# Ledger of designs, part 38: VH-VL binders against Pre-rRNA-processing protein TSR1 homolog (Tsr1)

Target 1, 166 residues: Pre-rRNA-processing protein TSR1 homolog (Tsr1), of Drosophila melanogaster (Fruit fly) (q9vp47r84to249)
Amino acid sequence: APFLVCLLPMHEQIDPMSALEILKSCDSELVVENSPSGIVYINLPRFKQRFAFVTPPVGRGNELIALDYLKVCDTTLLLTTAAFGDDEIFDRWGQRIFNMMSAQGIPTPVVALMDLESINPKRRPAAKQAAQKVISKLLPEEKIMQLDTASEALNVMRRIGGQKKR
Key: E = the ipSAE of ESMFold2; O = the ipSAE of OpenDDE; V2 = 0.75 times the mean of E and O plus 0.25 times the DockQ between their complexes.

## First folded at step 17 (VH-VL; framework fv_nisevokitug)

Design a127 (from a119 with heavy chain S35N; at its last read DockQ between E and O 0.91; V2 from the best seeds 0.84)
Fold by OpenDDE, fold request of step 18:
Structure a127 (fold): chain C 166 residues (1-166), chain A 122 residues (1-122), chain B 108 residues (1-108)
Amino acid sequence: as target 1 above (166 residues)
Amino acid sequence: QVQLVQSGAEVKKPGSSVKVSCKASGGTFSSYAINWVRQAPGQGLEWMGGIIPIFRTAYYAQKFQGRVTITADESTSTAYMELSSLRSEDTAVYYCARSPELQDTNFYFDYWGQGTLVTVSS
Amino acid sequence: SYELTQPPSVSVAPGQTARITCGANNIGSYRVHWYQQKAGQAPVLVVSDDSDRPSGIPERISGSNSGNTATLTISRVEAGDEADYYCQVWDQSSWYYVFGTGTKVTVL
């Protein structure tokens, strides 16, 4: 069975499909297949592993729906971005959904930082540190993973594939 | 064993709506897709749409977009298909069918309901 | 639109082998599934993913798929095999579950 991964934005303005496109670029040999419901299946021959990605709706009113998605997933890929500033790593939606899923249990979390390459190079180190600081407070054992390049995407896939399934 | 039991036959007038139910038992309901497939008399099978209950969002064949509504109630393990603006050509046996598309790339229908005849006539 | 073409009918004597074809452009790149529908009954999945046999389906029934043709084979045909048979694929291009035109198998 494939690793079922929930792409969960911690900011409602993050497009999870952008993250998925980066993940799809991680290897030229991967095979993508879409289900009728919109599940994205990825076969990654390099790892001899298969993945399935789902994207719940986000924003006020969709919290319970997102929680239901998490109930069936092996991994939660928390999507963060450097594009909105150091003070907005999590928006109100992100904070709410995080609190709620923490209360009922989070499928094995992985945290990704997107759009770091889109900001001023001089600010990138500070931005990454700011994001890590936020994550460390919420998930003390988690190190944030960059997700801007194909190489970084491969690392994210490797980490997910190395996790134990539920 | 997995069973899908549908509601009884319906007779409807043109322009009206029909809602057919499909109750699942003998397995997990929320994580399997419930699809609707119809068959006009003496004709082949035609897919209409589906839903994975736990994800709540239905998906439809383009032909039926805007005229069909598929829903699911997890508490009762029941899926519903409502077809509006009925026409005589909508006369058919309507089947609910389970698909394990969430478990893997299994884009087929492994269990079927017994079918519901919907007759549209003036 | 993607269309699956089946012969309208196949006649076979008891004990013989029935072959039902499903034709489409490059159907070999799809995974083909087959259903048996007896008169007055709902369809039953008899072959999935080209050649996999669901539990409870007799070994007499098998499937293959290559090039432009998928084939359902029923060996040692018996009276109970008389039914309509449909091939089916998921087509991402049209975002549609496509069923074949159906084949009526008559046991002589």
Scores: ipSAE 0.936, ipTM 0.962, lowest interface PAE 0.5, mean pLDDT 96
Fold by ESMFold2, fold request of step 18:
Parts: C-alpha cells; structure tokens; sequence
Structure a127 (fold): chain C 166 residues (1-166), chain A 122 residues (1-122), chain B 108 residues (1-108)
C-alpha cells in the first residue's frame, strides 16, 4: 500500500497544491497519478516507495473533517510559510487545528517551511531561525524542513518515507 | 466477508427523482470508496461517480454532474445515490461497487452490490 | 475520450480456449481489470492489474496486456463460463472509469 500523507496547511493562505507541485519535482524518475477522488499518488522508484497525498479543507468549520483525514493517514506534513513573518507561522486556524491534534493524540508530524525564497537572501537564515524557535515551543524535538526547491522536496520525501507506517 | 446490499427495485415517472441505498457490512466502511455504476437493458457498464465516506466529498462523471448526488452516512455504513429529472433513458440496473482507492493504486471494483432496477415509465 | 473496444461476441466449444480482447491505443501503459457478469447478476472481478487473479478465481482464467491489446484468456472453457466480460481502466486525462464495450462468451 502507499504511504498515506496528509498535507495540512497551518495558515489559511497556504495553498497545499503549491507544496505538492514542489514535492512532485523531487526526482526525474518520479511517476504521478491522480485518483478518481483527487488523491495524488507519487511513485518514487529511487526509494522503492509509493506515497499518497490527501489535502483536507481548511479554515473555520473544517476542524473535525481535517481531523478525520489525519485519522486515516500514516503521517502529516504540516505546511508553514515564511511569507507573513514569524508571528504567523501558525495563524488562528493553525493554532486551533494543532491544539485539537494534540488533544486527540495524533502522532508527531513533519514540519515544512515554505516561501523562504520570497525573503531577502541576507535575512533568510534569521527568518528560518525565528520560525524554528516558534515551532520548538510547540514541538520541542521537531526540526523545520525547508520546502522551496526540488532537492529540499527530496529531503522531505526521505523524512516522510522513514516514518513508521500505521 | 464484505457485503454490499442495495435497496429494492423502483418504478418512477419521468421528471421525478430516485434515491438508491447501499449498505456495507463485513468490513471497514469509512475509508473505502463507494462508486455507482449503471447498466441499461442490454447495454454495458457506465460509471456515475463515487465517494470516500470519511472525506465527505463526492466526485462525479462529467455526464452526471448536476443530476446525481452521492452521499454517505458513516453511522449506518450506508451510501446513497440520488438521480434527479429522470427520463426513460435512465431505466437501468444501478450498482454500488467498492474501490480500495486509499489501499491500492490500481483503481478497480472489488465488491459489487446486487443491483437495483429503476424503471422510468409514463 | 479513451475508449476500450471489445468484440461483441466470442463462441467457443467446451474444453477449448476463449480469448477476449480489449483494444485501445497504448493500453499497455494502463492497468487493466476484467469483470465477468452472468445473466441477471452483478459483475465479479476476475482479473486485476493486467494479470493478477483475485482469490477464488480459477487458474484457467488469466490476463495479459501489452502494446494496444489487453487479453482475457479462459482455457478449458466450461458451460459456467458463459457470461459477458468487460475490461476496465481508470483514465485520469478524461477523469473517467472506462469500461470496455463488453463481450458475450457463448459456450457451444
């Protein structure tokens, strides 16, 4: 069976399709297939692994359905963005869904930081460090993984594929 | 063992609607796709759409977009298909069929209901 | 749109081999599934993923797929094999589950 991954935006302005396009670019031998329900399957022959990505609806009113997605997935990729500053790594939606995930006992997710390339290059190390500080308060053992380039996407795919399957 | 049991045959007038049920038992309901496939007398198989119950969002074949509503009730392990604005050409046997979409990337139908005959006549 | 063409009928004597074709451009790049439908009954999956046989399906029923043709082969045909047979693929370019036109197998 494929490794089933939930792409969960922690900010309402994040388009999970943008993350998915970056993930699709991680390897030239990668094979993509869309299911009838809109699940994106990625076959990575290099790792001998198959992934399935699902994207729940987000925003007010979608909290319970997003949790249902998490219940069927093997892991979750939390999507964060550098585009709105370090005080908006989780917006209000992101904080609500994270609190509910924690209360439900959902396994520790993988955390991605997007849009660092939209930041002045000289400020990128500081912006990444600030984002890591925010995440460390919520997930003390989790290191943010940048997700802006194909090589970074490959690293994220390796991390996901190394998780224990449910 | 997985079983899909459908509601009984129906006779309908043109312009009305029909709602067919599909009760699943003997397995997990919420994470398996339930699809609807119809077969007019003497004709082949025609896919209409489906739903993965836990995701709550149905998807439809383009031909039926706007005429078909597919839903699922997790508490009763039952999927429903409602076809509106019935015409005589909608006379067919309607099947529900299970696809292990989340569990397998081959996209086929492993278990089928017994079928529900819907007859549309004046 | 992607169409799967099957011969309308195939007649075969008991004990002989029936071959049912499913034709389409480059069908070898698809995963092809096959269903048997006896008169008055629901379809039953008999082959998945070109050549995989579900539990309970006898070894004399087999499938293959290459180039422009997928084939369902029924060896040592029995009277109980009389049915309609359909091939099927998922086609993401048209976002549609495509079934073949169907083949009636008659055992004479």
Amino acid sequence: as target 1 above (166 residues)
Amino acid sequence: QVQLVQSGAEVKKPGSSVKVSCKASGGTFSSYAINWVRQAPGQGLEWMGGIIPIFRTAYYAQKFQGRVTITADESTSTAYMELSSLRSEDTAVYYCARSPELQDTNFYFDYWGQGTLVTVSS
Amino acid sequence: SYELTQPPSVSVAPGQTARITCGANNIGSYRVHWYQQKAGQAPVLVVSDDSDRPSGIPERISGSNSGNTATLTISRVEAGDEADYYCQVWDQSSWYYVFGTGTKVTVL
Scores: ipSAE 0.741, ipTM 0.885, lowest interface PAE 1.0, mean pLDDT 92
ESMFold2, look of step 17: ipSAE 0.726; ipTM 0.875
ESMFold2 (binder alone), look of step 17: mean pLDDT 91; pTM 0.940
OpenDDE, look of step 17: ipSAE 0.911; ipTM 0.949
ESMFold2, fold request of step 18: ipSAE 0.690, 0.702; ipTM 0.873, 0.880
ESMFold2 (binder alone), fold request of step 18: mean pLDDT 91, 91, 92; pTM 0.944, 0.940, 0.947
OpenDDE, fold request of step 18: ipSAE 0.936, 0.927; ipTM 0.961, 0.959
ESMFold2, last read: ipSAE 0.676, 0.711, 0.697; ipTM 0.872, 0.878, 0.874
ESMFold2 (binder alone), last read: mean pLDDT 91, 91, 91; pTM 0.942, 0.943, 0.943
OpenDDE, last read: ipSAE 0.936, 0.929, 0.925; ipTM 0.962, 0.960, 0.958

Design a128 (from a119 with heavy chain S35N T57K; at its last look DockQ between E and O 0.84; V2 from the best seeds 0.81)
Fold by ESMFold2, look of step 17:
Structure a128 (fold): chain C 166 residues (1-166), chain A 122 residues (1-122), chain B 108 residues (1-108)
Amino acid sequence: as target 1 above (166 residues)
Amino acid sequence: QVQLVQSGAEVKKPGSSVKVSCKASGGTFSSYAINWVRQAPGQGLEWMGGIIPIFRKAYYAQKFQGRVTITADESTSTAYMELSSLRSEDTAVYYCARSPELQDTNFYFDYWGQGTLVTVSS
Amino acid sequence: SYELTQPPSVSVAPGQTARITCGANNIGSYRVHWYQQKAGQAPVLVVSDDSDRPSGIPERISGSNSGNTATLTISRVEAGDEADYYCQVWDQSSWYYVFGTGTKVTVL
């Protein structure tokens, strides 16, 4: 069976398909297949791993359906963005769904930080550190993984694939 | 011991709608895809669309966009297909069929309902 | 609009081998599934993923897929094998579950 991963945007400006395109770039031998329901399957032959990515509806009113996705998946990739400052790592809905996720006892997610490459190069280290500080308050042992390049995508895929399968 | 049991035969007039039910038993309903496939008399199989109940996400063959509504009720483990604006060409046996889409990426139908004959005549 | 073409019929004597073809451009790059449909009954999956047999399907039923042709092979044919047979793929480029045109197997 594929490793089932929920792509959960924690900010309204994040398009999860953008994250998925970066993940698809992680390996030259990668094979992609789209299911009838729109699930994206990624086969990484050199790691002998198969992934299935699902994306829930997000935003106000979608909290309960998003939780149902989270309960079905083996793990969750939380998508965050550096583009709007450290007070926007989770927007209002992102904070709400995270609180509900924590209350349900869903396993610790993997956290990706996108759009750091859109920040002034001089400020990128400080921006990443600030984002990590925000995440450390909520997930003390989780290290944010940058997700802007193919090599960073490979690191994310390896981290996801190392999670315990349900 | 998965079993799909469909509602009984229907006779309908052109321009009306029909809603066919498909009750699943002997397996997990929420995480399997339920699809609908029809077969006109003496003809082959034609896919119409499906749903994954836990995601509440229906998907449709392009030919049926706008005429078909597929839903599911998790509390009764039942999927529904409603076809509107019926024409005589819609006379067919309608099957529900299960796909292990979340468990297997080969995209086939491992269990089928017994079929529901829908006859559309003036 | 990916189309799977099957011969309309195949006749075979009991104990012999029936071969049912499913033709399409580059079908060898697809995973092909096969269904048996007896008169008045729902289809039953007999082969998945080109050559995998579901539980309860005898080893004398087998499948292969390469190039432009997938083939369902029924060896030591019995009267109970008389049915219509359909191949099927999922085609993501057209976003359709595509069924073959169907083959009626007659046991002589």
Scores: ipSAE 0.688, ipTM 0.871, lowest interface PAE 1.3, mean pLDDT 91
Fold by OpenDDE, look of step 17:
Structure a128 (fold): chain C 166 residues (1-166), chain A 122 residues (1-122), chain B 108 residues (1-108)
Amino acid sequence: as target 1 above (166 residues)
Amino acid sequence: QVQLVQSGAEVKKPGSSVKVSCKASGGTFSSYAINWVRQAPGQGLEWMGGIIPIFRKAYYAQKFQGRVTITADESTSTAYMELSSLRSEDTAVYYCARSPELQDTNFYFDYWGQGTLVTVSS
Amino acid sequence: SYELTQPPSVSVAPGQTARITCGANNIGSYRVHWYQQKAGQAPVLVVSDDSDRPSGIPERISGSNSGNTATLTISRVEAGDEADYYCQVWDQSSWYYVFGTGTKVTVL
């Protein structure tokens, strides 16, 4: 069975499809299949693993729906961005949904930082550190993973594939 | 065993709407897709759309977009298909069918309801 | 639109082998599923993913798929095998579940 992964933006302005496109670029030999419902299946021969990605709706009013998505997922890929500044790692939506999912249990969280390459190179280390600081407070055992390049995407896939399924 | 039990036959006037139900039992409901497939008399099978209840996400064939609404009630393990603006050409047996597309790339229908005849006549 | 073409009918004597074809361009790149529909009944999945057999389906029924043709094979045909048979694929390009035109199998 594939790893069922929930792409969960921690900011309403984050497009989870952007993350998915980066993930799809991780290997030239991967095979993508789209289900009728919009589930994106990725077969990654390099790891001999299969993944299924789902994207719940985000924003006010969609919290319960998002939680339902998480009930069936093996992994939650929390998507953050460096593009909105150090104070906007999580927006109000992100904070709210995080609190809610924490109350019921988060399916094996993985945190990805996007758009780090879009900011000034001199600020990248500080931005990454700021994001890590926020994540460390929320998930003390988690290290943020960058998700801008194919190589980084491969690392994210590797981490997910190495996790225990529910 | 998994069973899908549909509501009874319907007779409708042109321009009206019909809502058919499909109750699932003998297995999980929320994590499987429930699809609707119709069959006009003496004709083949035509896919209309589906829903994954746990995601509350319905999807439709382009032909029926705007005219069909598929919903699900997890508490009762029941899926619904509502077809509006009925025409004589909509006369058919309507089937609900389960698809395990959430479990893997299983894009087939493994269990079917008994069918619901909908007759549209003036 | 992607279309699956089946012969309208196949006649077979008891004990013989029936072959039902499903043709389309590069259908071999798809996963083909097959359904049996007896008169007045709902369809039943008899082959999934080209050649997988669901539980309860007799070994006499098998499937294959290559090139431009998928084939459902029913060996040692019995009277009870008389039915309509449909092939089916999921077509991502058109975002549509496509069913074949159907084949009526008659047991002589």
Scores: ipSAE 0.904, ipTM 0.945, lowest interface PAE 0.5, mean pLDDT 96
ESMFold2 (binder alone), look of step 17: mean pLDDT 90; pTM 0.936

Design a129 (from a121 with heavy chain S35N N106S; at its last look DockQ between E and O 0.88; V2 from the best seeds 0.81)
Fold by OpenDDE, look of step 17:
Structure a129 (fold): chain C 166 residues (1-166), chain A 122 residues (1-122), chain B 108 residues (1-108)
Amino acid sequence: as target 1 above (166 residues)
Amino acid sequence: QVQLVQSGAEVKKPGSSVKVSCKASGGTFSSYAINWVRQAPGQGLEWMGGIIPIFRKAYYAQKFQGRVTITADESTSTAYMELSSLRSEDTAVYYCARSPELTDTSFYFDIWGQGTLVTVSS
Amino acid sequence: SYELTQPPSVSVAPGQTARITCGANNIGSYRVHWYQQKAGQAPVLVVSDDSDRPSGIPERISGSNSGNTATLTISRVEAGDEADYYCQVWDQSSWYYVFGTGTKVTVL
């Protein structure tokens, strides 16, 4: 069975499909299949692993639906962005859904920071640190992973593939 | 043993709607996709759409978009297919069929209901 | 739209081998599934993913897929094998579950 991964934006303005496109670029030999329901399957021969990516609806009113997605997922890929500033790593949606999913248990979380390359290079280290600081408070054992390049995407895939399935 | 049991035969007038149910028993319901496939008399199989109950996400064949509604109730392990604006051409046996979409990257139907005959006649 | 073409009928004597073809452009790149439908009954999955056999399906039923043709093979045909057979794929391009036109297998 594939690793079922929930792409969960921690900011309602984050497009999870942008993350997925970056992930799809991680290897030239990967095979992508789309299901009728919108699940994106990725076969990564390099790792001899398969992945299935789901994207729950986000925003106010979609919290319970998102939680249902998590019930069947092996991994939660929390998507954050550097684009909105250091004070908006999580928006109100992100904070709310995080609190809710924490109550029932988060499926093997992985945290990805997007759009770091879009900000001033001089500010990137500080932005990354700020994001890490927020994540460390919420998930003390998790190190934020960048997700802007193909190489970084490969690292994210590697980490997910190395996790224990539920 | 997993089974899909569908509601009984229906006779409908043109322009009306029909709602067929499909109840799953003997296994998991929410993590599988339930699809609907119809077969007109003496004709082949035609896919209409499906739903993954746990995601509450339905998807439809383009031909039926706007006229078919697929829903699911996880509490009763029952899926529903409602077809509106019925025409004589909609006379067919309607099947629900399970697909292991979340657990397998394959897109086949491994378990089928017994079928529901819907007759549309004036 | 993607279309799967099957011969309308195949006749076979008991004990012989029936071959049902499913043709389409580059069907070998798809995963083909096969269903058996006996008269008055619901379809039953008999081959999945080109050549996998579901539990309960006899070994004399097999599948293959390459190029432009998928084939369902029924060896040592019995009277009970008389049925309609359908191939099926998921076509991402048209976003449609495509069934073949169906083949009626008659046991002579």
Scores: ipSAE 0.889, ipTM 0.942, lowest interface PAE 0.6, mean pLDDT 95
Fold by ESMFold2, look of step 17:
Parts: structure tokens; sequence; C-alpha cells
Structure a129 (fold): chain C 166 residues (1-166), chain A 122 residues (1-122), chain B 108 residues (1-108)
């Protein structure tokens, strides 16, 4: 069975398909399959790992259905972005769903930060540090992982695949 | 053992609609995909669409887009398929079938309902 | 559109081997599943993933898939094997569950 991963935007403006396209670039030998329901399966033959990615609806009114996705998944990849400033790592939706997720006892997620490469180069260290501070308050043991390049995507995929299936 | 039990046969007039139910018993319902496949008399199998009930996410074969609606009710472990604007060529046996899509990447149908005959006639 | 072509019928004597083909361009790159449908009954999955046999399916039913042809093989055919047989794939390019045209197996 593949490692079932929920791609969960922590900001309504994040398009999870953008993250997925970056993840698909992580290895030249990967194989992608789309299921009838839109689950994206990624097989990494080089590492003998298989992943299935699902994307819940986000925003007001979707909290309970998003939780249902989280309950069936082996893990969650929280998607954050540097594009909207340090104060927008989680928007109101992101804060709400994280609070509900934490209350449900769902396994510790992996956290990705996207769009650092779109930021003024001088600001990138500060933006990354600000994002890490936000995440450290909520998940003190988790390092935020950049997700802008193929190499970074491979790091994320290997981090996910190294977790124990639930 | 999981079983899919469908509603009984229907006789319908052209232009009307039909709603067929598919109730799962003896197992987990919401973590599977429930698909609908029809078979006209003496013909082969034709996929219409499906749903993952826990995600409330329906998906449709392009041929049926706009004419079929697939829903699910988790509280009753029942999926529904409604086909509108019925024509005589819609006369068929309609099957629901389960796919373990969330846990298996193979996209096959491991459990089938008994079928529901829908006859469209004047 | 991706189509799976099967012979309309196959006749076989009891105790012999029936081979049912499912043909399509590059079908070897797909995972092929097979269903048996006896008269008046719903289909039953008999082979998944080209060659895997679900629990309760006799060992004499097997499958293979390579190149442009997937094959369902029924060894030591019995009268109870008389049925229609369908192959099936998921084709993401057309976004369609594709069933083969069907093969009626007649046991002589």
Amino acid sequence: as target 1 above (166 residues)
Amino acid sequence: QVQLVQSGAEVKKPGSSVKVSCKASGGTFSSYAINWVRQAPGQGLEWMGGIIPIFRKAYYAQKFQGRVTITADESTSTAYMELSSLRSEDTAVYYCARSPELTDTSFYFDIWGQGTLVTVSS
Amino acid sequence: SYELTQPPSVSVAPGQTARITCGANNIGSYRVHWYQQKAGQAPVLVVSDDSDRPSGIPERISGSNSGNTATLTISRVEAGDEADYYCQVWDQSSWYYVFGTGTKVTVL
C-alpha cells in the first residue's frame, strides 16, 4: 500500500497543485498515476517508496470534511508560503484547522514552506526564520522544510516516507 | 464480509429520472470508493462514475457528465446514483461496485452489488 | 479513446485450457483486472493486477500481461467456468474505467 498523505494548505491562497508539481520534480525516474477520484500516486522506484496524495477542500465550511481526510491519511504535509509576509504563515483557516487537528490527536505533520525563492534574496533568511518561529510554537520538534526546488522536494518526500505508517 | 445491497427494479418513462441505492453492510463504507457500472441487455459493462463517501467527492465518466448525480450518506452507509432525462437506451442493469482506492493503487472492483434493472419504456 | 478488445467467444472442452485475450496498444503498461460474470449474476473479480488471484478463486485461473496482450488462463476447465469474462483497466488519459468487449466461454 502507498503512504497516504494529505496536502493541507494553511493559507487559502495556497494552491496544493503547485506543491504537488514541485514534488513530482523530485526525481527523474518517478512515476505518476492519477486515480479516478483525483488521488495522485507517486512511485519513487529508486527509493522503493510509493505515495498517495489527497487534497481536501479548504476555507470556511470545510473544516469537518478536511478532518475526515486527515483521519484516513498516514500523515499530513502542511503547506505554508512566504509569499504573503511573515504574518500570513497560517491564515484564519490555517489556524482553525490546525487547532481542530491538534485536538483530534492526529499524528505530527511535516511542514513545508513554499515561495521563499520569490522573496527578495536579502529577506529570505528572515522570512524563513519567522516561519520557523511560528511553527516552533505549535510543533516545537518540527523543522520547517523548504519546498521550491527539485532537491528540496526530494528531501520532503524522503522525510514523509521515513515516517511510520499509521 | 462486506456486501453491497441495491434497491429493486424500476420501470420508468422516457424523460424521467431514476435513483438507485447501494447499501454497504458488514464492513467499512466511508474509506472506499463506490462506483456505478451499467450493462444494457446482451451488452458489456460501462462505467458511469463513483464517489469516495468520506471525502464527499463524486467523479463522472464524461459521457454521463451533467446527467448523472452520485451521492452518499455515511449515516446509513448508502450511496446513490441518479440518472436523469432517461432514454430507451438507458435500459440496463445498474451495478454498484467497491474499489479500495484509498489503500490500494490498482483501481479494481472487489465487491459488486446484485444489480438493479431499470427499464425505460413508454 | 482507449479500447480493450476481446474475442467474442471461446469454446473449450472440459479438462482443457481456455485462454482469453484482452488486446490494446501497450496494455502491458497497465494493471489489468479480470471479472467472471455467470448468467444472471453480478461480475466477480477473479484476477487483479495482471496476475494476482483474490482469496476463494481457484488456482487454475491465472493471468498475465505483456506488450499488447493481457491473457486470462483457465486450466482444467469445468462446466462451472462457463461465463462471460471481462478485462478492465483504469485509463487516466481519458479518465475512464475501461472494460473489455467481453468473451463468452462455452464449455463443450
Scores: ipSAE 0.694, ipTM 0.858, lowest interface PAE 1.1, mean pLDDT 91
ESMFold2 (binder alone), look of step 17: mean pLDDT 90; pTM 0.937

Design a130 (from a119 with heavy chain T57R, light chain R31K; at its last read DockQ between E and O 0.87; V2 from the best seeds 0.80)
Fold by ESMFold2, fold request of step 18:
Structure a130 (fold): chain C 166 residues (1-166), chain A 122 residues (1-122), chain B 108 residues (1-108)
Amino acid sequence: as target 1 above (166 residues)
Amino acid sequence: QVQLVQSGAEVKKPGSSVKVSCKASGGTFSSYAISWVRQAPGQGLEWMGGIIPIFRRAYYAQKFQGRVTITADESTSTAYMELSSLRSEDTAVYYCARSPELQDTNFYFDYWGQGTLVTVSS
Amino acid sequence: SYELTQPPSVSVAPGQTARITCGANNIGSYKVHWYQQKAGQAPVLVVSDDSDRPSGIPERISGSNSGNTATLTISRVEAGDEADYYCQVWDQSSWYYVFGTGTKVTVL
């Protein structure tokens, strides 16, 4: 069975389809299948790993729907962005949904940071460190994983696929 | 085993609407897709759309977009399909069918309801 | 737009083998599923993913798929095999479940 992953934006302005396109670029032999309901199945034959990605709606009013997506998934990929500054790693939606998923006892998610490549190169180490500080306060044992390039996408996919299934 | 039991036959006038129910039993309801497939007399099978109940979002074949509404009620394990602006060519047997498309790349129908005949007559 | 073409009918004597074809350009790149529909009844899945048999389907029923043709094979045909048979694919390019035109199997 594929590893079922929820792509969950922690900021309303994050387009999860952008993250998914980067993940689809992670390997040249990757095979994609779209289900009738829009589930994205990704097969990585080289690593003998199969994934299914679902993307809930986000923003005010979508909290219960998003939690229902999380209930059926094996894990969650939290999507964060460097594009809106250090105070916007989680926006108000992200803070709210994180609190709700934590209260439900959801297993530790994988955390991705996008759009670091769009930042002035000299500022990138500081921006990444600031994002890590935010994540460390909420998830002390988790290091953020950059998700801007194909090689970084492969690292993320291997991190997810190396977890034990629920 | 999984069973899908549909509501009874309907006779409708052109321009009206019909709502068919599909009650599931014997298995998990919320995480399995329920699709609607119709079969006109002497004709083949035609997919209309579906829903995964726990996601609360229906999806539709393009030709039915805007005319079909598919919903699900988790508390009663029942899916519904409503077809509006009925025409004589909508006369068909309407089936609900289950797909395990969330569990794997299972883009097929493993269990079917008994069918509901909808007759549209002047 | 993507159409799955089946012969309208196949006649077989009991004990013989029935072969039902499902033709389309490059159908071998799809996963093909097969349904049996007896008169007055709902379809029943008999083959999934080209060649997999669901639980309760006898080994006499098998499937294959390559090139431009998928085939459902019913060995040692019995009277109870008399039915309409449909192939089916999911076509993500048109975002549509495509069913074949159907084949009536008559047992002589």
Scores: ipSAE 0.827, ipTM 0.918, lowest interface PAE 0.7, mean pLDDT 93
Fold by OpenDDE, fold request of step 18:
Structure a130 (fold): chain C 166 residues (1-166), chain A 122 residues (1-122), chain B 108 residues (1-108)
Amino acid sequence: as target 1 above (166 residues)
Amino acid sequence: QVQLVQSGAEVKKPGSSVKVSCKASGGTFSSYAISWVRQAPGQGLEWMGGIIPIFRRAYYAQKFQGRVTITADESTSTAYMELSSLRSEDTAVYYCARSPELQDTNFYFDYWGQGTLVTVSS
Amino acid sequence: SYELTQPPSVSVAPGQTARITCGANNIGSYKVHWYQQKAGQAPVLVVSDDSDRPSGIPERISGSNSGNTATLTISRVEAGDEADYYCQVWDQSSWYYVFGTGTKVTVL
């Protein structure tokens, strides 16, 4: 069975499909198959593993729906971005959904930082540190993973594939 | 044993709406896709749309977009199909069918309801 | 639109082998599934993913898929095999579950 991964934005302006496109670029040999409902199946021959990605709706009013998605997923890929500044790693939606899923239990979390390459190179180290600081407070055992390049995407896939399924 | 039990036959007038139910038992409901497939008398099978209950988002064949509504109630393990603006051409047996779409790339229907005849006549 | 073409009918004597074809461009790149529908009944999945046999389906029924043709084979045909048979694929291009035109198998 594939690893079922929930792409969960921690900011409502993050497009999870952008993250998925980066993940799809991780290897030229991967095979993508779309289900009728919109599940994206990825076969990654390099790892001899298969993945399935789902994207719940986000924003006010969609919290319970997102929680339902998490109930069936093996992994939660928390999507963060450097594009909106150091003070908006989590917006109101992100904070709310995080609190709610923490109360119920979070499927094995992985945290990704997107759009670091889109900001001023001189600010990138500080931005990454700011994001890590926020994550460390919420998930003390988690190290944030960059998700801008194909190489970074491969690392994210490797980590997910190394996790124990629920 | 997995079973899909549908509501009874319907007779409708043109322009009206019909809502057919499909109750699942003997297995998990929320994580399987439920599709609706119809068959006009003496004709083949035609897919209309589907839903994965736990995801709550339905998806439809382009032909039926705007005229069909598929919903699911997890508390009762029941899926629904509502077809509006009925025409004589909508006379058919309507089937609900289960698909293990969420488990893997299994885009087939492993269990079917008994079918519901919907007759549209003036 | 993507269309699956089946022969309208196949006649076979008891004990013989029936072959039902499903034709389409590059159908071998798809996973083909087959359904049996007896008169007045709902369809039953008899072959999934080209050649997998669901539990309860007799070994006499098998499937293959390559090139432009998928084939359902029913060996040692018996009276109970008389039914309509449909092939089916998921087509991402049209975002549609495509069913074949159906084949009526008559046991002579």
Scores: ipSAE 0.927, ipTM 0.957, lowest interface PAE 0.5, mean pLDDT 96
ESMFold2, look of step 17: ipSAE 0.722; ipTM 0.874
ESMFold2 (binder alone), look of step 17: mean pLDDT 90; pTM 0.932
OpenDDE, look of step 17: ipSAE 0.901; ipTM 0.946
ESMFold2, fold request of step 18: ipSAE 0.653, 0.569; ipTM 0.860, 0.830
ESMFold2 (binder alone), fold request of step 18: mean pLDDT 90, 90, 90; pTM 0.932, 0.935, 0.935
OpenDDE, fold request of step 18: ipSAE 0.926, 0.904; ipTM 0.957, 0.948
ESMFold2, last read: ipSAE 0.640, 0.591, 0.613; ipTM 0.863, 0.849, 0.857
ESMFold2 (binder alone), last read: mean pLDDT 90, 90, 90; pTM 0.933, 0.934, 0.936
OpenDDE, last read: ipSAE 0.926, 0.895, 0.898; ipTM 0.957, 0.946, 0.946

